# Designs tried in a protein design chat: VH-VL binders against NAD kinase (nadK). Part 93

Target 1, 268 residues: NAD kinase (nadK), of Syntrophomonas wolfei subsp. wolfei (q0aze0)
Amino acid sequence: MKIILVNNRFKENTEKKAQEIAGQLSALNVEVIIDNGLDEPYAGTVDFIMVLGGDGTMLRAARRYGQRAIPVLGVNMGTVGFLSNIEINELAEYLPLILREEYSLEARMMLEVAVFQQQSLLTRVFCLNELLLRSNSPRMLSFALEISGQKLEPYRGDGLIVSTTTGSTAYSLSAGGPIADPQLDAFIVTPVASHIINKRPLVVSPEREISLHLLEEREAIIGIDGQIKMDFGAENRVLIKRAPHPLLMVNLKAKPFFTSIDRSLQRQ
Short names: E, the ipSAE of ESMFold2; O, the ipSAE of OpenDDE; V2, 0.75 times the mean of E and O plus 0.25 times the DockQ between their complexes.

## First folded at step 9 (VH-VL)

Design M1 (from J1 with light chain Y32W Q55E; framework fv_oberotatug; at its last look DockQ between E and O 0.62; V2 from the best seeds 0.00; counts 0 for: pae E 4.1 > 2)
Fold by ESMFold2-Fast, scan of step 9:
Structure M1 (fold): chain C 268 residues (1-268), chain A 124 residues (1-124), chain B 107 residues (1-107)
Amino acid sequence: as target 1 above (268 residues)
Amino acid sequence: EVQLVESGGGLVKPGGSLRLSCAASGFTFSNAWMSWVRQAPGKGLEWVGRIKSKIDGGTTDYAAPVQGRFTISRDDSKNTLYLQMNSLKTEDTAVYYCTTHPRYSGYFLAFDIWGQGTLVTVSS
Amino acid sequence: DVQMTQSPSSLSASVGDRVTITCRASQSISRWLSWYQQRPGKAPNLLIYKASNLESGVPSRFSGSGSGTDFTLTISTLQPEDFATYYCQQSYDKPWTFGQGTKVEIK
């Protein structure tokens, strides 16, 4: 069995813990690859991915490996997040179950984001939470939103979020979007500080294609899961669609989404 | 109401075959892991095997005494679990229970809902 | 295989008594243990999961404890409906195995 351990070598003291866990797994005849974010994603065959850290580390793992249909387990190292299933002090107890595949899987949709410049593909990335189009200056953006070939009236404001249902509790929530059951597949399109009074968040079929481009030359950025930033100008276009494969998240114990989000909202 | 109803038990000669069915209602069967557990007359409980949901791989696991002779399958469109028993032995005589594992409850490795059982007698 | 041994194999008790049943695993199983009740002629019913968690709808007089190899099921104040056979079951490693059962009989 081959397992990738995903951590950040220079954050949260996770490097030491990753080495300890790698040693324990190697003693059980498990081959371990450590992904600390510094190198390219491991390209070989892999049976399981263990993410050591918070939600940010899980988002990175999802972008790197989420399209490969490999089970991914979130192991929390401190503050409880939405994407972890067990705590680090529980790992020893659950490790035998992981090695024996005694766990359930929860499929989470992902976005496929393609950024173009004058018909040339600049980059293609996958993400678990959202794409954010945002002004990078005090000036509002003027931009076009097209859904499956249907051109909406122009948007004017600070930006737009295109989110998965998993991302409904991230930036989309802060911008006034709805909380969505992550078991649903849908895009949530949430305006950021729209100047147009009647612009509301949209919930659309995951089979639709969404495109965005600027109508005026402005300083803007595209953000992916809050971790990747790219300059976005009037010569650029972004195309968003449902990724070919969902992220397969490991469920070793019950994690009731609705009571968890309810408690989180009471403390914010 | 959540229910499991077994059927298909009866008398069979050694070397014979039987197919047991378990009709499920009141829950989302397609998400559930399902097991068969048997109990010989006057004896304790013995796990026979398990089938996972299709999203979790749809894999099957069996206890050694039945490996290669019994096959567990499911038909999610009919909310039905099956146990195909081949090459039956007198030691297979037992009440056969189908049971669920709670996928999203506090402990998905427990057997939380049980049927009433169906008796299989293997005798010459 | 992980062998599960219960003690005692049977006991006699009166309504109102405190009843203790023990279960020992042949190797450490952490807390991967459940307890079941089987009344005569009926299917088993889940009482306790993951060593100490009370299943929904089960009376609070039932409690479980233990980890590793030694586990205990306690009935604090025995009721008439509690005369039954009790089984422990490990879910640490396949094949999942049950103890031989403990029959709680009326005195």
Scores: ipSAE 0.600, ipTM 0.812, lowest interface PAE 1.9, mean pLDDT 89
Fold by OpenDDE, look of step 10:
Structure M1 (fold): chain C 268 residues (1-268), chain A 124 residues (1-124), chain B 107 residues (1-107)
Amino acid sequence: as target 1 above (268 residues)
Amino acid sequence: EVQLVESGGGLVKPGGSLRLSCAASGFTFSNAWMSWVRQAPGKGLEWVGRIKSKIDGGTTDYAAPVQGRFTISRDDSKNTLYLQMNSLKTEDTAVYYCTTHPRYSGYFLAFDIWGQGTLVTVSS
Amino acid sequence: DVQMTQSPSSLSASVGDRVTITCRASQSISRWLSWYQQRPGKAPNLLIYKASNLESGVPSRFSGSGSGTDFTLTISTLQPEDFATYYCQQSYDKPWTFGQGTKVEIK
């Protein structure tokens, strides 16, 4: 068995724990790779991904490795979030099950985000939570939203979020989006400070495609999972699809999503 | 209501074959790991084998006494679990239970749902 | 294989009694231990999972404790419907072995 440990490169305690766990796993004849902010994702094959940290670390891991259809376990290290399955102090208890591959998986839909310059692809990214289009100035954006070829009325506001159901409890929520069952596959399209006060979020089928472009020459940015940032202008287009592969989240511990929402949200 | 109903039990001679069925209802069968557990008359419980859900690989595992002779399979479209028993022995005589583990646990934790069982008697 | 040993094999008790059944594993199984109740002619029912978690619908007079190798099922106040055979079962590793059972009989 080969395991990659992904930790928070900005938190020394997670690195220390990763080294400790790596030692333990090595003693059990498990090959271990530590991704502590590698320049590039580890290119070799792995059987299991263990994420040490909070939701942010999970999001990074998902973007780096989620397309490989490898089981990903979130191990929380003292933070409150939605994406970790067990606590660090529980890892020893569940380690035998991990090594025996005695676990269930929960498939979480990811976004495929393609950014174009004219007709040329600039970048393609898979992400777990959301794509954000927002103004990079105090001025409102005017942008076009198209869903499966259907052009909606132009949007005017600070921006727009296209989120997975997993991402519904992230920035989309702060922007007034609905909380979605993570077991449901859907896009959530949430306006950010629309000039239309009651502009409602859209819940869109995962079978549809979402396109965004600016209608005016404005300075804008695209944000992905709150961690990636890129400039976005009038010559750019973004196409959003359901990723061809879901993130396979390891389920070692039952976590009742709806009964824990109030607690989790109050602590964030 | 969550329910498991076994069928197919009966009398068979040593060396014979029998196929048990377990019909599931009241829950998403395709997501469930399923197991067979047997109980010889007047004896305790013995795990026979299990099959994982399709999303988790759909793989099977068997207890040593039945390895190579028994085969567990499932038809998710029919919400049915099967136990094909070949080369039956007298010691295979037992009530056979269809079981599943907690639906929301994400892994094998315990057997939370049981059928009523079906009796298999292997005798010359 | 992990061997599970229950004690006692049988016991006699009266309604209202406190009943304690123990289960010992041949090696540490952490908290991966479940308890079942089986009435004559019926399928087993799950009582406790992960050593101490009460299954939904199970009366609070049932409780489980222990970790590692030694586990205990307790019935605080025995009721008429509690006369049955009880089994422990480990889910730490395959095969998922059961204890030999403890029959609780009426005194």
Scores: ipSAE 0.257, ipTM 0.725, lowest interface PAE 2.0, mean pLDDT 91
Fold by ESMFold2, look of step 10:
Structure M1 (fold): chain C 268 residues (1-268), chain A 124 residues (1-124), chain B 107 residues (1-107)
Amino acid sequence: as target 1 above (268 residues)
Amino acid sequence: EVQLVESGGGLVKPGGSLRLSCAASGFTFSNAWMSWVRQAPGKGLEWVGRIKSKIDGGTTDYAAPVQGRFTISRDDSKNTLYLQMNSLKTEDTAVYYCTTHPRYSGYFLAFDIWGQGTLVTVSS
Amino acid sequence: DVQMTQSPSSLSASVGDRVTITCRASQSISRWLSWYQQRPGKAPNLLIYKASNLESGVPSRFSGSGSGTDFTLTISTLQPEDFATYYCQQSYDKPWTFGQGTKVEIK
């Protein structure tokens, strides 16, 4: 059996713990690859991904490995979030079940984001929470939103968020979007500081394609999961659709979403 | 009302084949892990095999005495679990139960819902 | 395979008695153990999962304890409807195995 351990190399406690866990697994003849974010993603076949850390480390793991249909377990190391399933002090109890593959999975929709210059594809990125289009200056943006070829009235404001249901509790929430049940598949489209009164958040079928482009020359940025930044100008457009594969999150413990909302949001 | 109803049991000769069905209602069958458990007359319980939900890989596992002879399948559009039994032996004589594994109340492999069973008799 | 050994194989008791049934695993199974009740001519019913958790609708006179290799099922005050056969079952490692059963009869 081969496992990737994902940690954040800038968090000393996660690096030490990752080495400790890798040693324990190696003693059980489990092959371990540590991904601390420095090297390129491991390209070979793997059976399981264990994420040591908070929601941010899970977001990186999802971008790196989420399209490979590999089970991913979030292990909390301090701050309770939305994406961890067990605590680090429970890992020894659950390790035998992990190694025997006795766990259930929950699918979480991801976004596929394609950025173009003119008609040429520049880059393709996957994300778990959201894409943010925002102004990179004090000036507002004027931009067009198209949903499956249907052009909406122009937007004017600071930007726009296109979120998954998993991302509904992240930036989309702060911008006035709804909390969504992560078991639903949908896009949530949330304006950021819109100056047009009739622009409300939209909940959109995951089968739609969403396109964004600027209507006048301005300095803008595309943000991905709050972790990747790309310049965006009048020569660009972005196309957003459901990613080919969901993130497969491991469930070893029940995590009641609705009764834990307040606790989880207080930590963000 | 959650319900499991087995059918297809009967008398067969050694070496014969039989197909059992389990009709499910009152819960989301496509999310469930399902098992077959058998009980020889006057004896204890024996796990036969399990099939996971599609999202969890759809894989099957079997107890050693039935490996290679029995096949578990599911039809989520009909909410039905199947057990195909081939090369039957006299020691396969038992009441066969279909059972569920709870997804949320027991991430661990207890058997929470049981049918009333169907009798399979293998004799000459 | 993990072998599960129950004791006693049978016992006689009176209504109101305290009954204890033990289950021993051939290796540590942590606390991944369940208990079932089977009344004559009926399918089994889940009583306890994860060694000590009472299944919904099961009377509070039933309790379970133990971890590792040694487990107990206790009926604090035996009732007429409790005359049945009881099974333990491990869910730690495949194949999931049952104890041979303990028949509880009227004295």
Scores: ipSAE 0.300, ipTM 0.682, lowest interface PAE 4.1, mean pLDDT 89
ESMFold2 (binder alone), look of step 10: mean pLDDT 91; pTM 0.940

Design M10 (from M1 with heavy chain K52R; framework fv_oberotatug)
Fold by ESMFold2-Fast, scan of step 9:
Structure M10 (fold): chain C 268 residues (1-268), chain A 124 residues (1-124), chain B 107 residues (1-107)
Amino acid sequence: as target 1 above (268 residues)
Amino acid sequence: EVQLVESGGGLVKPGGSLRLSCAASGFTFSNAWMSWVRQAPGKGLEWVGRIRSKIDGGTTDYAAPVQGRFTISRDDSKNTLYLQMNSLKTEDTAVYYCTTHPRYSGYFLAFDIWGQGTLVTVSS
Amino acid sequence: DVQMTQSPSSLSASVGDRVTITCRASQSISRWLSWYQQRPGKAPNLLIYKASNLESGVPSRFSGSGSGTDFTLTISTLQPEDFATYYCQQSYDKPWTFGQGTKVEIK
C-alpha cells in the first residue's frame, strides 16, 4: 500500500508530525510519499491520501490529486474546518481501519476551470470550492455571464463567484450566497458587491457550462480556492464546467454538516 | 420508526438451499451497510457476512464457515436485504438476524439496529 | 481470527449491586470493542461502542472501559430489567467476533 501525506510546511509542527506518521506507516510496510507543496504532484500510482492540516491543505490536495479517484482523508491538526473527518490525536486509533479499507466514501463535485486567451488555452485547473472573478483595483468590473449558451444582461460590480456546494460555506457565503447541502450537486453563482441591486445568487444544474469575460478593459483577477491567482483581462475568457471526477472523501465517523456549520457561524 | 423484519426461515434438509429476506423501513436503506448475524440455539452470536452500500462499491465479506456457500445481496428499490444459503449443514441451524451498522463504520463499527430474527433448522 | 473470551460465564446479583463483566481479546484491538445486551427471547441491543461510548437511549448506569486486550462492562446499580446475557464484540479485524456471553441473573 502506498500513501501520500499532504502537509503545509508553513504551519508549525506539521512537518514534524508528517515525519512521525510516515515512520509509523513505514513500520507497517506502507510506502509513504510526503507532499509539502514545494514539488510537482507525485505522478505514480497511490492507494490513499492523508491530508494533515486545515481546509487550506485539503483544497491544495484536491487541486493536485482530486481527479485521480483516490480516497482522501482530512486529518485536523487543531484548526477549525469543514473538510477534515478525524482529529490528529484520533489517527493512531483509526489507522488499522484505514489500512483495511474499513471506511465509507463521499463524492464531492469539483470545478474544471479553463482560461483562454485569443482562442488559446492558457491553463486548466480543478478546484473544490470556487472560482472568483474580482476587480484588482477600486474600479468596478463590467462583465458578461453566459450559462449554457444563454447570454445574461451585463454585470457591473466587484466580481462574481462560481462555487460548488462544498464551497457554499467559503467565499460564496461571505458574498451573500446560500448555504448548500453538500449532498447536492449544483453550481452556486454569487455576485460580489453588484451595482445592480436585483442581481441575485443563482443555483444551477451542475450539467451547465458557465462562461465569463470582461466587457471593458479593467484590472481583474481570477482566484481559485483562494490559493491560485492569475491576471484576467478583456482578451481572456474563462469556461467553468463540472470536473470529470469528484473528490472521494473518506468518512471514518459521522460529521453532521448542519450542526457543524451552525456551531461554526456562532463562534466566528 | 426504524425497523428490520426477517423472513424465509424454516426446516431444510442437509445439502438443501434457503433464501432469507430482510425488509427495512424508517431509514435510508440504500446508504446502509448491512450484516447477517446468527445464533445457534442456546449459543452465542456469530457474524455471517456483510454487504456495503452500492455507493461504497456494494462489496461483500463472509465468515470462513459460510464462504463459498452463502451469498448476500440487496435490492435498494425494495429496501430489502437477502441471504442465499446453499449446501446447508446441520451446523448452520440458528436464528438469523439482519442488522445494520452506520455508513461511516469507522466511528460506529457496531450493530445498532437488529431485526427480530428468523429460525433456520437444518435437519434430516 | 481475533478470539474474544468473557468472564464470568454467569453471575447472580441483587438489585442495587455493582456488576462487572470482563472481556479479553487474543490480540490488541485498540478500543474497537462494543457491548450488547440480549434479553431472553429478544434480539441483541447495542449498549456501548468503541470501548467506552454509551449508545443513545442506554441508561447511564452502564459504562465501559479498557483498551488493547482487556475490557470491562460495569452496571453501577443493577435493576430488574438488566436480567440478560451480555456480549462483547471486536470490530478491529474481520471476521467480527463475539465473546461467548455472560448471563446476569438477579437473585
Scores: ipSAE 0.577, ipTM 0.792, lowest interface PAE 1.9, mean pLDDT 89

Design M100 (from M1 with light chain W32F; framework fv_oberotatug)
Fold by ESMFold2-Fast, scan of step 9:
Structure M100 (fold): chain C 268 residues (1-268), chain A 124 residues (1-124), chain B 107 residues (1-107)
Amino acid sequence: as target 1 above (268 residues)
Amino acid sequence: EVQLVESGGGLVKPGGSLRLSCAASGFTFSNAWMSWVRQAPGKGLEWVGRIKSKIDGGTTDYAAPVQGRFTISRDDSKNTLYLQMNSLKTEDTAVYYCTTHPRYSGYFLAFDIWGQGTLVTVSS
Amino acid sequence: DVQMTQSPSSLSASVGDRVTITCRASQSISRFLSWYQQRPGKAPNLLIYKASNLESGVPSRFSGSGSGTDFTLTISTLQPEDFATYYCQQSYDKPWTFGQGTKVEIK
C-alpha cells in the first residue's frame, strides 16, 4: 500500500509530525510519500492520501490529487474545520481501519477551470471551493457572464464567485451566497459588491458551463480556493465546468454538517 | 420507521441452493453497508459476509466457511439485499439476519439495525 | 481469526444488582469491540460500540470499558427488561467474530 502524506511545511511541528507518521506507516509495510507543497505533485500510483492540517491543506491536496479517484482523509492538527474527519491524536487508533479500507467515502464535486487567451488554452486547474473574479485596483469591473450559451445582462461591480456546494461556507458565504448541503451538486454564482441592484446569487445545475470575460480593459485577477492568483485581462476568457471526478473524502466517524455550520455562525 | 424484513428461508437438502432476500425501508438503502449474520438454533452469532454501498466500491467480504458457496448482492432500485446460498451443508442451518452498518453516522464497527431473521434448515 | 471468549457463560441476578460481563480477545484488538443484547425470540440490539461508547437510546445504566484483550460490560442497576443474552463482537480484523454469549437469568 502507498500513501501520500500532505502537510504544510510552514506550520509549526507539521513536518516533524509527518516524519513520525511516515515512520509508523513504514513499520506497517506502507510506502509513504511526503508532499509538503514544495515540489510538483507525486505522479506515481497511490492508494490513499492523508492530509495533515486544516482546511487550507485539504484544498491544496484536492487541487493536486482530487481528479485521481483516490480516497482522501483529513486529519486535523489544530482548530476543527469542515474538511477534516479525525483529530491527529485519533490517528493511531484508526490506522488499522484505514489499512483495511474500513471506511466510507463521500463524493464532493470540484470545479474545472480553463483560462483562454483568445482561442488558446493558457491553463487548466481544478478546485474544491471556488473561482473568484475580482478587480485588482480601485476601479470596478464590467464583465459578461454566460451560462450554457445564455448571455446575461452585463455585470458591474467588484467581481463574481463561482462556487461548489463545498465552497458555499467559504468566500461565497462572505459575499452573501447561500449555505448549501455539500452532498448536492450545484454551482453557486455570487456577485461581489454589484452596482446593479437586482443581481442575486444564482444556484445552477452542475451540468451547465459558465464563462466569464471582461467588457473593458481592467486590472483583474482570478483566484482559486483563495490560494492561487492569476492575472486576468480583456483578452482572456474563463470556462468553468463540473470537474470529471469528485473528490473522494474519507469518513471514519460521523461529522454533522448542519450543526457544525450553525455553531460556527453563532460565534460570529 | 426503519425496518429490515428477511424472506426466502425454508427446508432444503444438502447440496441444494436457496436465495434469501432482505427488504429495507425507512432509510436510504443505497448509502448503507449491509451484512448477513446467522445464528444456529440455541447457539451464538456468526458473521457471514458484507457488501459495501456502491459509492464505497460495492465490494463483498465473506467468512471462510461460506467463501465460494455464498454470494451477497444488492438491488438499490428495489431497496433489497440478497444472499445466494449454493452447495448448502447441514452446518449452514441457522436463522439468517440481515443487518446494516451506519454510513455518515458512526464508525462502521457495529451492526446497528437488524431484521427479524429467516430460518434456513438444511437436512435430509 | 480473532477468538472472543465471554465470562461467565451464564449468571443469575436480581433486579437492582450490579452485573459485570467480561470478554477476552485472543489477540489485541485495540478498542474495536461492540456489545449486543438479545432478548428471547428477538434480534440483537446494539448497546456499546468502540469499547465504551453508548449507543443512542440505550439506558445509561449500561457501560463498557477495556482495550487490547480484556473488555467489560457493566449494568449498574439491573432492570427486569435486562434479562437477556449479551454478546461481544470484535471488528478489528475480518472475519468479524462474536463471543459465545452470556445469559443473564433471574435468580
Scores: ipSAE 0.567, ipTM 0.788, lowest interface PAE 2.0, mean pLDDT 89

Design M101 (from M1 with light chain K50R; framework fv_oberotatug)
Fold by ESMFold2-Fast, scan of step 9:
Structure M101 (fold): chain C 268 residues (1-268), chain A 124 residues (1-124), chain B 107 residues (1-107)
Amino acid sequence: as target 1 above (268 residues)
Amino acid sequence: EVQLVESGGGLVKPGGSLRLSCAASGFTFSNAWMSWVRQAPGKGLEWVGRIKSKIDGGTTDYAAPVQGRFTISRDDSKNTLYLQMNSLKTEDTAVYYCTTHPRYSGYFLAFDIWGQGTLVTVSS
Amino acid sequence: DVQMTQSPSSLSASVGDRVTITCRASQSISRWLSWYQQRPGKAPNLLIYRASNLESGVPSRFSGSGSGTDFTLTISTLQPEDFATYYCQQSYDKPWTFGQGTKVEIK
C-alpha cells in the first residue's frame, strides 16, 4: 500500500508529525511519499492521501490530486477546520481501519477554471472552494457575466465569487452568499460590493458554464481558493465549469456541518 | 419511513440455489453499505457478507462459511439488494436479515436498520 | 478471527433491577464494539455503537462502557420491554463477529 502524506511546511510540528507517521506506516510495510508543496505532485499510483494540517493544506491537496479518484483524509493538527475529519490524537485508533479500507467516501464537486487571453488558453486549474474576481485598486470593476449562453446585465462593483457548495462557508459567506449543504452540487455566484441595485447571489446548476470578462481596462485579479493569484485584464476571459471528477473525501466519523456552521456564525 | 423488506426465502434441498431480495425505501439506497446477517433457529446472529456503495468501491466481503457459494449484488436503480445462494447446505438454514450501515454517521461499522427477515430452510 | 464471548448466557431479573452484561474480545478491538437488542420474534435493533455512544431514540437507562478487550452493557432500571436477548458485535476486523447472546428473562 502506498500513501502520500501532505503537510503544511509553514506550520510548526507538521514536519515532525509527518516523519513520525511515516515511520509508523513504514513499520506496517506501507510505502510513504511526503508532499510538502515544494516539488511537482507525485505522478505515480497511490492508494490513499493523508493531509496533515488545516483547511489550507486540504485545498492544496485537492488542487494537486483531487482529479485522480484517490481517497483523501484530512487530519486536523489542533486547529478548527471544516475540511478535516479526524484529529491527530485520534489517528492511532483509526489507522488500522484506514489500512483495511473501512471508511466511506464523500464526493465534493470541484471547479475547473480556464483563463484565456483572447482565444489562447493561458492556464487551467482546479479548485475546491472558489474563484474570486476582484479589483486590485480602489476603482470598481465593470464586467460581464454569462451563464450557459445567457448574458446578464453588466456588473459594477468590487468583484464576483463563483463558489462550490463546499466553498459556501468560505469567502462567499463573507460576501453575503448563502450557506449550502456540501452534499449538493451547485455553483454559488456571489457579488462583491455590487453598485448595481438588486444584484443578488445566484444558485445555479453545476452543469452550467460561467464566463467572466472585463468591460473596461482595470487592475483586477483572479484568486483561486485564496492561494493562487493571477492578474486579469480586459484582454482576458475566464471560463468556469464543474471539474470532470469530484474530490473523494474520507469519512471515518460524522462531521456535524450544520452545528459547526451555526456556532461559527455566532462567533463572527 | 426507512424500511427494508426481504423476500425470496423458502424450502430448498441441499445443493440447491435460492436468490433473496431486499427492497429498500425511505433513504438514499445508492449511498448505503448493505449487509446480510443470518440467524439459525434458536441460535445467535452471524454476519454473512457486505457490499459497499459504488462510490466507496462497490466491493463485497463474505464470511468464510459462505465464501465461493454466495454472491451479494445491488441494483441502485431499483433500490434492491440481492443475495444469490448456491450449493446450499443444511447449515445454511436460518432467517436472513438485510441491514444498512450508516454512511454519514459516527457508527459507519454498526448495523442501524434491519428488515424483518426471510426464512430459508435447507432440508432433504 | 476475533472471537466474542458474552457473560452470562442468560439471567433472570425483575422490573426495576440493574442488569449488567459483559462481552470479551479475543484481542484488542479498541472501542469498535456495538450492542443490539432482539425481542422475541423481532429483528435486532441497535442500542449502542463505538462502545459507549447511545443510538438515537434509545432510552437513557441503557449505557455502554469499555475498551480493548472488556466491554459492559448496563440497564440501570429494567423495564418490561427490556426482556430480550442482547448481542455484542465487533467491527474492528472482518469477519464481523457477534457474541453468543445473553437472554434477559423475567424472574
Scores: ipSAE 0.500, ipTM 0.733, lowest interface PAE 2.1, mean pLDDT 89

Design M102 (from M1 with light chain K50Y; framework fv_oberotatug)
Fold by ESMFold2-Fast, scan of step 9:
Structure M102 (fold): chain C 268 residues (1-268), chain A 124 residues (1-124), chain B 107 residues (1-107)
Amino acid sequence: as target 1 above (268 residues)
Amino acid sequence: EVQLVESGGGLVKPGGSLRLSCAASGFTFSNAWMSWVRQAPGKGLEWVGRIKSKIDGGTTDYAAPVQGRFTISRDDSKNTLYLQMNSLKTEDTAVYYCTTHPRYSGYFLAFDIWGQGTLVTVSS
Amino acid sequence: DVQMTQSPSSLSASVGDRVTITCRASQSISRWLSWYQQRPGKAPNLLIYYASNLESGVPSRFSGSGSGTDFTLTISTLQPEDFATYYCQQSYDKPWTFGQGTKVEIK
């Protein structure tokens, strides 16, 4: 069995813990690959991915490996997150079940984001939470949204979020989007501070294609999962689709989404 | 209301075959791991085998006494679980229960919902 | 295979009694142990999972404890509906195996 351990090298306690876990797995005849984010993703065949850290580390793992249909387990190292399933101090107890594949999988849709300049593909990335289009200056954006060939009336405001259902509790929520069951597949399209038209969040079929481009020359940025930032100008367009494969998240124990989000919302 | 209803039990001769069905309702069957558990008259419970949901690989596992003779399958479009029993022996005489595994919480390896059972009698 | 041994095989009790049933695994199974109740003529129902977690809808008089090889099911104040056979089951390794059962009978 071959396992990738994904961690954050810039947190020395997590790097040391990853080495300890790698040693324990090697003693059980498990081959371990450590991914601390600095090198290209491991290209070989892999049976399981263990993410050591918070939600940010899981988002990185999803972008690097989420399209490979490999089970991914989030192991919380300190701060309680939405994308982890067990705590680090529980790992020894669950490890035999992991090695025997005695766990359930939860499919989480991902976005495929393709950014073009005229006819040329500049980049293609995958993400778990959302794409954010936002202004990078004091001036509001004027932009076009097209959903599966249907051209909507122009948007004017600070931007737009195209989110997965997993991302419904991230940036989309703060912009007024709905809370969605992460087990449903849907795009959530949430305007950011729309000024001209009363634009409501849209929930659309994951089979639809969403495209965005600027109608006026403005300084804008595309953000991916809050971790990747790209300049976006009037000669650019972005095409968003459901990614070919969902992220397969491992469930070893109960982590009820609705009670967790309800408690989180009542605290602020 | 969650229900499992077994059918197909009856009398069969040693060496014969029988197919059991389990009709599920009130939950998302396609997401559930399903097992068959049997109980010989006046005896305890014995796990027969399990089938995982398609998303979890759709794989099957069997107890040694039935390996190679019994096959578990599912039809998610009909919310139905099956147990194909071949080369039946007198030792296979039992009430056969279909049961679910919860996918979330510490008991996804337990059996949380059970049907009422169907009796299989193997005798000459 | 992991073998599960229950004791006693049967016991006689009265309504209001505290009843204790034990289960022993042939090797350490951590806390991967569930308890079931089977009333006469009925299918089993889940009482306890992961050694000590009470299943939703199960009365609080039922409790489980233990880890490793030794496990206990306790009924603090026996009720008329509790006269039944009880089974432990390990979910640590396949094949999943049950204890032979403990019948709780009217005294």
Scores: ipSAE 0.376, ipTM 0.699, lowest interface PAE 3.1, mean pLDDT 89

